# VH-VL binders against Uncharacterized protein y4jR, part 19

Target 1, 151 residues: Uncharacterized protein y4jR, of Sinorhizobium fredii (p55518)
Amino acid sequence: MKTLIVEDNPKKRASLVEYYSSEFPSDDLEVTSALISGLRVARDTKPEFIILDMTLPNYSPDENKGSRIELMPFAGREFVMRVNRMSIKTKVIIVSMFETFGVAPRLITLNSLDAELRDRYPNVFVEAVHYSQAQADWKTAIKNARLSLDR
Short names: E, the ipSAE of ESMFold2; O, the ipSAE of OpenDDE; V2, 0.75 times the mean of E and O plus 0.25 times the DockQ between their complexes.

## First folded at step 15 (VH-VL; framework fv_daratumumab)

Design p3 (from p1 with light chain D28S G92D; at its last look DockQ between E and O 0.84; V2 from the best seeds 0.00; counts 0 for: pae E 2.1 > 2)
Fold by OpenDDE, look of step 15:
Structure p3 (fold): chain C 151 residues (1-151), chain A 123 residues (1-123), chain B 107 residues (1-107)
Amino acid sequence: as target 1 above (151 residues)
Amino acid sequence: EVQLLESGGGLVQPGGSLRLSCAVSGFTFSSYYMSWVRQAPGKGLEWVSAISYKGGYKYYADSVKGRFTISRDNSKNTLYLQMNSLRAEDTAVYFCAKSPFRYGSDNLYFDYWGQGTLVTVSS
Amino acid sequence: EIVLTQSPATLSLSPGERATLSCRASQSVSSRLNWYQQKPGQAPRLLIYDADKRATGIPARFSGSGSGTDFTLTISSLEPEDFAVYYCQQRDYWPPTFGQGTKVEIK
């Protein structure tokens, strides 16, 4: 199975890659760090499983120069929407370090985003889960989502 | 020492096919992205195709999509490029190129290159 | 695609002189720009990556600078072996693209 990880945070990305590659060593893993590159890969290669961050830069960040990276807080939502339009057989799970998005008073919770995406894109979107280095709930979620694809 | 050695080049007629190979040594082949980059006679460099570490992800320049197929055999430390429906404009030295990373088509550059193999498409 | 324009097309210099090569991108490529050296009949060699980082084994006389759309490769003091064609390459936008090259030739 081809799996795509779209994650801009180096530590989180490393954790996701380490876990997934260890849990599913037979899978073919690709990793990108931005919305546009993720969408490109999705379009061109049609991965069956996508692990996606909610907050992403539009283009690949310049990690080496320390330049300010403009992050899109709802990049994951846009990703799911655009992937859904591609009509590819894929499932997307969102793994986010944040529980709330936006600026008060227009804060949106991860749970609300989860509900929205489940409603709008049931054929593509699986779930949104919170990522924490201290908790392994995201691992279970990813595993369950991945295993469901073997059915 | 990292070594990349291309082979398989030659003279072919338009519409013909050719299969290039790149034998590698000096690094863990299965851990890196690989690419083909070509250079027409007296011209610059053009990225042609890339393949992920395991080979499941393949990318192509628009100029070769549908005609070229990149592949790899990690057990043989060999990269391949199957070229079909060759055109005159495909005439070039084809370089095998290594990337520094296992993942990330969005971070594609080349830290090691082979000497190249010449492909000439002419009637 | 991103177009990289290198200048000058040819740079004629003597050994010991400073060489300054320019690479201009059609739009900002952040710092995801690389430089390669190619001698006749040889494989390209990576010189600089990420705009200003020297690749392994590259002499200190080679340096890269710039960001966004304007990049420069500098050879502080040309050695006889430095006379070659130099290419810039971006990877910020798909597909990766190269400049047309600058030939550094002996005066």
Scores: ipSAE 0.892, ipTM 0.945, lowest interface PAE 0.5, mean pLDDT 95
Fold by ESMFold2, look of step 15:
Structure p3 (fold): chain C 151 residues (1-151), chain A 123 residues (1-123), chain B 107 residues (1-107)
Amino acid sequence: as target 1 above (151 residues)
Amino acid sequence: EVQLLESGGGLVQPGGSLRLSCAVSGFTFSSYYMSWVRQAPGKGLEWVSAISYKGGYKYYADSVKGRFTISRDNSKNTLYLQMNSLRAEDTAVYFCAKSPFRYGSDNLYFDYWGQGTLVTVSS
Amino acid sequence: EIVLTQSPATLSLSPGERATLSCRASQSVSSRLNWYQQKPGQAPRLLIYDADKRATGIPARFSGSGSGTDFTLTISSLEPEDFAVYYCQQRDYWPPTFGQGTKVEIK
């Protein structure tokens, strides 16, 4: 199975890659670090499973300098919308370090984004889950979503 | 002691086909991205195609998309390029190239190269 | 696509001289700019990756600098084997693209 990880944070990316590669060693894994590169790979190679961050830069961060770049807090929502329009057979799970997004007074919770995306894009979007190094809920969510594609 | 050895080049008419091969040794082939890069006579370098370490992700330059197919056989340590519907502008030396990574289409650069094989498309 | 423009097209120098090669990108490529050397009839060889990092086995006389849009390859004292064509290559935007090359030739 072709699986794409789209994640800009180096430590979280390494954790996702380590978990996924250990759990599903026969899958062919691709990794990108930005919204635009993730969308290009999705369009051009049509992965069957996508593990996606909600907050991403448009372009890959400079790993050599640890640079600050603009992060788009709703990049994951944009990604799901665009992939849905591609009409490719894929499933997307969002794994986010943040549980709230935006700026006061217009804050949105991860749970409300999960509900919105499930309602709006049911053929593509599976769920959004919170990531933390201290908890394993995101591992279980990834595993369950991936195994559902075998059925 | 890394070696990349291309073969399969030659003279072909427009519209014809060729299959290039690249035999590799001196590294764990199945751990790395591989690419084809070409150089028209007297011209610079043009990236043509790349393939992921397991062969499932394949990438193509717009100039060859739909005509060329990259593949690999990890059990034989061999990279391939199937070239169909060849055009005069495909005339070039084709290099097999290795990247130093397993993941990431964002990270494409080439630490080892073969000596190349010449493809000439002429009537 | 990102266009890389190298200057000068040809640099005629003697052994022992310092060579300075420029690469300008049409848009910022951050530090993601690499340099290759290609001798006549041979494959390219990676010299510098990510603007300023020497590849394994590359002599200290080769150095790179720059970020954003303007990059430089410097050869501090040319040796006979350094007369070749040099290409810059960016890896920041898809697809990877190369400059047109700078030929360093013996005067």
Scores: ipSAE 0.596, ipTM 0.866, lowest interface PAE 2.1, mean pLDDT 91
ESMFold2 (binder alone), look of step 15: mean pLDDT 92; pTM 0.948

Design p4 (from p1 with heavy chain L108M; at its last look DockQ between E and O 0.83; V2 from the best seeds 0.80)
Fold by OpenDDE, look of step 15:
Structure p4 (fold): chain C 151 residues (1-151), chain A 123 residues (1-123), chain B 107 residues (1-107)
Amino acid sequence: as target 1 above (151 residues)
Amino acid sequence: EVQLLESGGGLVQPGGSLRLSCAVSGFTFSSYYMSWVRQAPGKGLEWVSAISYKGGYKYYADSVKGRFTISRDNSKNTLYLQMNSLRAEDTAVYFCAKSPFRYGSDNMYFDYWGQGTLVTVSS
Amino acid sequence: EIVLTQSPATLSLSPGERATLSCRASQDVSSRLNWYQQKPGQAPRLLIYDADKRATGIPARFSGSGSGTDFTLTISSLEPEDFAVYYCQQRGYWPPTFGQGTKVEIK
């Protein structure tokens, strides 16, 4: 199975890659760090499983120069929407470090986004889960989502 | 020492097919992206195709999509390029190129290159 | 696709002289710009990656600078073996693309 990880945070990305490659060593893993690159990979290669961050830069950041990076707080939502339009057989799980998004008073919770995406894109979106270095719930969620694809 | 050695080049007629190979040594082949880059006679460099470490992710330049197929055999440390429906404009030296990373097509550059193999498409 | 324009097309210099090569991108590629050296009948060799980082084994006389759309490769003091064609390459946008090359030749 081809799996795509879209994650801009190097530490989180490394954790996701380490876990996934360990848990599913037979899977073919690709990794990108931005919305546009993730969408490109999705379009061109049609991965069956996508692990996606909610907050992403539009284009890949310059990790070497520390250039100004503008993060899109709802990039994950945009990603799911665009992938859904591609009509590819894929499932997307969102793994986010944040529980709330936006600016007060228009804050949106991860749970709210989860509900929205489940409703709008049931064929593509699996769930949104919170990522914490201290907690392993995201591992269970990823595993369950991945295993569900084998059925 | 990293070594990349291309083979399989030759003269073919338009519409013909050719399969290039690249034998590698000096690094863990299965841990890196590999690419083909070509150079027409007296011209610059053009990226042609790339393949992920395990081979599941394949990328192509628009100029070769639908005609070329990249593949790899990690057990043999060999990269391949199947070229079908060849055109005159495909005439070039084809280089095998290594990328520094296992993942991330968006981080594509080439730290090691082979000497290339010449493909000539002519009637 | 991103177009990289190198200048000058040909640079005629003597050994010991400073060489300055330019690469201009049609769009902002951040620092995702690399430089390669190619001698006749040989494989390209990576010189600089990510605008200003020297690849392994590359002499200190080679340096890269720039960001966004304008990049420069500098050879502080040309050695006889430095006369070759130099290509820039961007990875800021898909697909990766190369400049048309600058030939550094002996004056």
Scores: ipSAE 0.897, ipTM 0.946, lowest interface PAE 0.5, mean pLDDT 95
Fold by ESMFold2, look of step 15:
Structure p4 (fold): chain C 151 residues (1-151), chain A 123 residues (1-123), chain B 107 residues (1-107)
Amino acid sequence: as target 1 above (151 residues)
Amino acid sequence: EVQLLESGGGLVQPGGSLRLSCAVSGFTFSSYYMSWVRQAPGKGLEWVSAISYKGGYKYYADSVKGRFTISRDNSKNTLYLQMNSLRAEDTAVYFCAKSPFRYGSDNMYFDYWGQGTLVTVSS
Amino acid sequence: EIVLTQSPATLSLSPGERATLSCRASQDVSSRLNWYQQKPGQAPRLLIYDADKRATGIPARFSGSGSGTDFTLTISSLEPEDFAVYYCQQRGYWPPTFGQGTKVEIK
């Protein structure tokens, strides 16, 4: 199975790659660091499973200079919308370090984004889960979503 | 010693087909992206295609998309390029090239190259 | 696609002279610019990656500099083996693209 990880944070990306490759070593894994590169790979290669961050830069950061480029807080929502329009058979799970997005007083929660995306894109979107190194909820969510594709 | 050896080039008519091979040794083939890069006689370099370490992710330059198919056989340490519907502008030396990474399709550069195989498309 | 413009097209110099080769990118590629050397009838050879890092086995007389859109390859004192064509290549934006080359030849 072809699986795509779209994640700009180096430590979180390494954690996702390590977990996924240990649990599903037979899968063909690709990793990208930005909204535009993730969408290009999805369009051109049609991965069956996508693990996605909500907040991403448009273009991959230069790892030699650190990640100081502008982050788009709702890039994950844009990603899901565009992938849905591609009409490919894929399932998307969002794994986010943040539980709130935007600027006060107009903050949007991860739970409300989860509800919105489930309603608007039920054929591709699975769920949005909070990432924490201290908790394993995101690992369980990834595993369950991936295993559901085997059935 | 890292070695990449291309083969399968030759003279073909327009509309014809060729299959290029690249035999690899001196590194763990199944760990890295591989690419084809071409150079028309007397001209510069053009990236043609890339393939992920397990072969499931395939990428093509727009000029060859739909006509060329990249593949790999990790059990034989061999990279392939199937070239169909060949045109005069496909005439070039085709190089097999290794990238120093396993993941990251938007991070392409080439630390080792083969010596190339010539493809000539002419009547 | 990112266009890389190399200058000069040809650089005619003698052994022992300093060579300075330029590469200009159509968009900001940050540090993600590489240099290759190609001798006639041979494969390209990676010299410099990520603007200023020498690849393994590359002599110290080769150095790279620049960031953003303007990049330079410098050969501090030309040796007979350095007369070749040099290509820049960006990895910052898909797809990878190459400059058209600078030929360094014996005057």
Scores: ipSAE 0.677, ipTM 0.888, lowest interface PAE 1.7, mean pLDDT 91
ESMFold2 (binder alone), look of step 15: mean pLDDT 93; pTM 0.948

Design p5 (from p1 with heavy chain D62E; at its last look DockQ between E and O 0.80; V2 from the best seeds 0.79)
Fold by ESMFold2, look of step 15:
Structure p5 (fold): chain C 151 residues (1-151), chain A 123 residues (1-123), chain B 107 residues (1-107)
Amino acid sequence: as target 1 above (151 residues)
Amino acid sequence: EVQLLESGGGLVQPGGSLRLSCAVSGFTFSSYYMSWVRQAPGKGLEWVSAISYKGGYKYYAESVKGRFTISRDNSKNTLYLQMNSLRAEDTAVYFCAKSPFRYGSDNLYFDYWGQGTLVTVSS
Amino acid sequence: EIVLTQSPATLSLSPGERATLSCRASQDVSSRLNWYQQKPGQAPRLLIYDADKRATGIPARFSGSGSGTDFTLTISSLEPEDFAVYYCQQRGYWPPTFGQGTKVEIK
């Protein structure tokens, strides 16, 4: 199976790769760090499973330099919409360090984004889950989503 | 000792097909990205195609998309390039190239190269 | 696509002299620029990756510098085996692209 991870945070990305590679060593894993590169890989290679961050930069940060990076808080929503337009056989799970997005008083929760994306893109979107190093909920969600794709 | 050896080049007419091979030794082939890079006679280098460590992710330069197919057989330590619908501008030495990483398609650079095989497309 | 402009096209020098090669990117590629050497009748060889890091087995006389759009390869004291063509290559934006080369030739 071809699986794509789209994640800009270096420590979270390493954690996702370590878990996925250990759990599914037979899968062909690709990793990108930005919205545009993630969409390019999805379009050109049609992965069957995508593990996606909600907040991403448009372009990949330079791993060798510390610099300020402009992040798009709803990049994951945009990603799901664009992948749905591609009409490819894929399933997307969002794994987010944040449970709340935007600025008061018009905050948007991860749960409400989950509900929106399930309603609008049911053929592509699986769920959105919270990432924490202390908890294993995201590991269980990834594993269950991946296992559901086996024929 | 890392070695990459290309073969399968030759003279072909426009519209023809050719399959290149690259025999690899001296490293764990299945752990790394592989690419084809070409050099037209007397010209510079142009990246052509790349393939992920297990072969599932394949990438192409726009100039060859739809005509070339990259593949690999990890059990034979061999990289391939199937070239169809060849054009005069495809004339070049084709190099097999290794990247030092398993992940990150947006991070291509090439730490080891083969000697190249010449493809000539001429009527 | 990112265009890399190398200068000079040809650099004619004697052994023992210092060579300075320039590569200018059409957009900011940060540190994501590499250098290759290609000797006559041979494949390219990686010299420098990520602007200033020497590849395995590359002699200390080769050094790289720069960031953003302007990059330099320096050969501190030319040896006979250093007369070759040098290419820069960026990995900052898809797809990877190369400069057109600088030929370093013996006077």
Scores: ipSAE 0.688, ipTM 0.887, lowest interface PAE 1.6, mean pLDDT 91
Fold by OpenDDE, look of step 15:
Structure p5 (fold): chain C 151 residues (1-151), chain A 123 residues (1-123), chain B 107 residues (1-107)
Amino acid sequence: as target 1 above (151 residues)
Amino acid sequence: EVQLLESGGGLVQPGGSLRLSCAVSGFTFSSYYMSWVRQAPGKGLEWVSAISYKGGYKYYAESVKGRFTISRDNSKNTLYLQMNSLRAEDTAVYFCAKSPFRYGSDNLYFDYWGQGTLVTVSS
Amino acid sequence: EIVLTQSPATLSLSPGERATLSCRASQDVSSRLNWYQQKPGQAPRLLIYDADKRATGIPARFSGSGSGTDFTLTISSLEPEDFAVYYCQQRGYWPPTFGQGTKVEIK
């Protein structure tokens, strides 16, 4: 199975890659760090499983001089929407370090986003889960989502 | 020492097919992105295709999409380029090129190159 | 696609002289710009990656600078073996693209 990880945070990305590669060593893994690159890969290669961050830069950051990176807080939502339009057989799980997005008083919770995406894109979106280095819930979520694709 | 050795080039007629190979040594082949880059006679360099470490992700320049197929055999440390429906404009030296990363098509640059193999498409 | 324009097309210099090569990108490619050296009949060789980082084994006389759209490769003091064609390459946008090259030739 082809799996795509879209993650801009180096530490989180490394954790996701390490876990996934360990848990599913037979899978073919690709990794990108931005919305546009992730969408390009999705379009061109049609991965069956996508692990996606909610907050991403639009274009790939300069890993060496990344001072100019502008993050899009809802990049993951846009990603799911655009992937859904591609009509590819894929499932997307969002793994986010944040539980709330936006600026008060227009804060949106991860749970709200989860509900929205489940409702709008049931064929593509699986769930949104919180990422924490201290907790392993995201691992379970990824594993369950991945295993469900084998059924 | 990293070594990349291309083979399979030659003279073909328009519409013909050719399969290039690149034998590698001196590094863990299965850990890196590989690419083909070509250079027309007296011209510059053009990226042609790239393939992920395991080979499941394949990327192509628009100029070769639908005609070329990149593949790899990690057990043989060999990269391939199947070229079909060849055109005169495909005439070039084809280089096998190594990238420094396992993942990320958005991080394609080339730290090692082969000497290339010449493909000539002419009637 | 991103167009990289190198200048000058040809640079005629003597050994020991300073060489300055320019590469201009049609759009901001951040620091995702690399430089290669190619001699006739030989494989390209990576010189600089990410605008200013020397590749392994590259002499200190080679240096890269710039960001965004304007980049420079500098050879502080040309050695006889440095006379070759130099290409810049960007990976800031898909697909990766190369400049048309600058030929550094002996005067």
Scores: ipSAE 0.897, ipTM 0.946, lowest interface PAE 0.5, mean pLDDT 95
ESMFold2 (binder alone), look of step 15: mean pLDDT 92; pTM 0.946

Design p6 (from p1 with heavy chain K58R; at its last fold request DockQ between E and O 0.86; V2 from the best seeds 0.81)
Fold by ESMFold2, look of step 15:
Structure p6 (fold): chain C 151 residues (1-151), chain A 123 residues (1-123), chain B 107 residues (1-107)
Amino acid sequence: as target 1 above (151 residues)
Amino acid sequence: EVQLLESGGGLVQPGGSLRLSCAVSGFTFSSYYMSWVRQAPGKGLEWVSAISYKGGYRYYADSVKGRFTISRDNSKNTLYLQMNSLRAEDTAVYFCAKSPFRYGSDNLYFDYWGQGTLVTVSS
Amino acid sequence: EIVLTQSPATLSLSPGERATLSCRASQDVSSRLNWYQQKPGQAPRLLIYDADKRATGIPARFSGSGSGTDFTLTISSLEPEDFAVYYCQQRGYWPPTFGQGTKVEIK
């Protein structure tokens, strides 16, 4: 199975890769760090499973420079919408370090984004879950979503 | 010593097909992205295609998409390029190239290259 | 698609001279610019990656600099084996693209 991870945070990316490659070593894993590169890979290679961050830069950060980069707080929502338009057979799970998005007073919760995306894109979107090193909920969500594709 | 050895080039008529091979040694082949890069006579370099470490993610330049297929056999340490519907503009030396990474298709650069194999497409 | 423009097209110099090769990108690629050397009838050889990092086994006379859109390869004192064509290549945006090359030849 082809699985794509789209994640810009180096430590979280390493954790996702380590977990996924340990649990599903036969899967072909690709990793990108930005919204635009993730969408390109999805369009061109049609992965069957996508693990996605909600907040992403449009373009991959330069790993050799400590430059500030603009993060798009709703990049994951944009990603799901665009992948839905591609009409490819894929399932998307969002794994986010953040539970709140946007700027005060117009804050949106991860739970409300989860509900919105399930309602609008039921054929593509599975769920959005919170990532932390202290919790295993995201591991369970990834595993369950991936195993459901073996049917 | 890292070695990349291309083969399978030759003269072919427009519309014809060729299959290029690249035999590798001196590194763990299954750990790295591989690419084909071509150079038309007297011209510069053009990236053609790339393939992920397990072979499932395959990428193509627009000029070859739908006509070329990249593949790899990790048990034989061999990279392939199947070229169909060849055109005169495909005439080039084709280089096999290694990247120093397993992931991140948007980070392509090439730390080792083969010596190339010439493909000539003429009527 | 990112266009890389190299200048000059040909650089005619003598052994022992300093060579300065330029590469300009059509948009900001940050530090994600590499340099290759290609001798006649041979494959390209990676010299510099990520603007200023020498690849393994590359002599110290080769150095790279620049960021954004303007990049330079410098050969501090030309040796006979350095007369070749040099290509820049960006990796920051899909697809990877190369400059048209600068030929460094004996005057």
Scores: ipSAE 0.718, ipTM 0.895, lowest interface PAE 1.4, mean pLDDT 92
Fold by OpenDDE, fold request of step 21:
Structure p6 (fold): chain C 151 residues (1-151), chain A 123 residues (1-123), chain B 107 residues (1-107)
Amino acid sequence: as target 1 above (151 residues)
Amino acid sequence: EVQLLESGGGLVQPGGSLRLSCAVSGFTFSSYYMSWVRQAPGKGLEWVSAISYKGGYRYYADSVKGRFTISRDNSKNTLYLQMNSLRAEDTAVYFCAKSPFRYGSDNLYFDYWGQGTLVTVSS
Amino acid sequence: EIVLTQSPATLSLSPGERATLSCRASQDVSSRLNWYQQKPGQAPRLLIYDADKRATGIPARFSGSGSGTDFTLTISSLEPEDFAVYYCQQRGYWPPTFGQGTKVEIK
């Protein structure tokens, strides 16, 4: 199975890669760090499983120079929408470090986004889960999602 | 010592096919992205294709999409490029190139190169 | 795609002289710019990656600088073996692209 990780945070990305590669060593793993790059890879290679961050930059950040780039808080939602339009056989799980998005008075919770995406894109979207280095719930979520794809 | 050795180049007519190989040694082949980069006679360098460490992710330049197929056999430490429907503009020295990373098509730069193999497409 | 323009096309210098090569990108590629050296009939060799980092085994006389759209490769004091063609390459945008090259030749 081809799995794509779209994650801009180097530390989180490393954690995701480490976990996934260890849990599913037979899978073919690809990694990108931005919305556009992720979408490009999705379009061109049609991965069956995608682990996606909600908040992403449009383009890959300069990791070596430490340049601060603008992050889009709802990049993951856009990603799911656009991937859904591609009509590729894929499942997407969102793993986010944030529990709330936006600014008052229009704050949106991760749970509300989860519900929205489940409703709008049931063929592509699996679930959104919170990521914390202190907790391993996201690992279970990823594992369950991945295993559900095995038939 | 890292070594990349291309082979399979030669003269072919337009519309013909050719398969290039790149034998590698001196590093864990299965841990790195690999690419083909070509150089037309007297011209610059052009990225052609890239393949992920396990071979499941394959990327192509627009100029070769639908005609070229990149592949790899990690058990043989060999990279391949199947070239079909060759055109005169495909004439070039084809280099196999190693990237320093396992993941990320957006991290393509090349820390080691082979000496190249010449492909000439001419009637 | 991103166009990289190198200048000058040819740089004629003597051993011991300082060489300054320019690479300009059509868009901001951040620091995702690399430099290669190629001698006639040989494979390209990575010199600099990420704008200013020397690759393994590259002499200290080679240095890279710049960010965004303007980049420079500097050879502080040319050695006889440094006369070659130099290419810049970006990976800030897909697909990766190369400059047209600068030839450093002996005067």
Scores: ipSAE 0.906, ipTM 0.949, lowest interface PAE 0.5, mean pLDDT 95
ESMFold2 (binder alone), look of step 15: mean pLDDT 92; pTM 0.948
OpenDDE, look of step 15: ipSAE 0.900; ipTM 0.947
ESMFold2, fold request of step 21: ipSAE 0.665, 0.675, 0.628; ipTM 0.882, 0.881, 0.873
ESMFold2 (binder alone), fold request of step 21: mean pLDDT 92, 92, 92; pTM 0.945, 0.944, 0.944
OpenDDE, fold request of step 21: ipSAE 0.902, 0.906; ipTM 0.948, 0.949

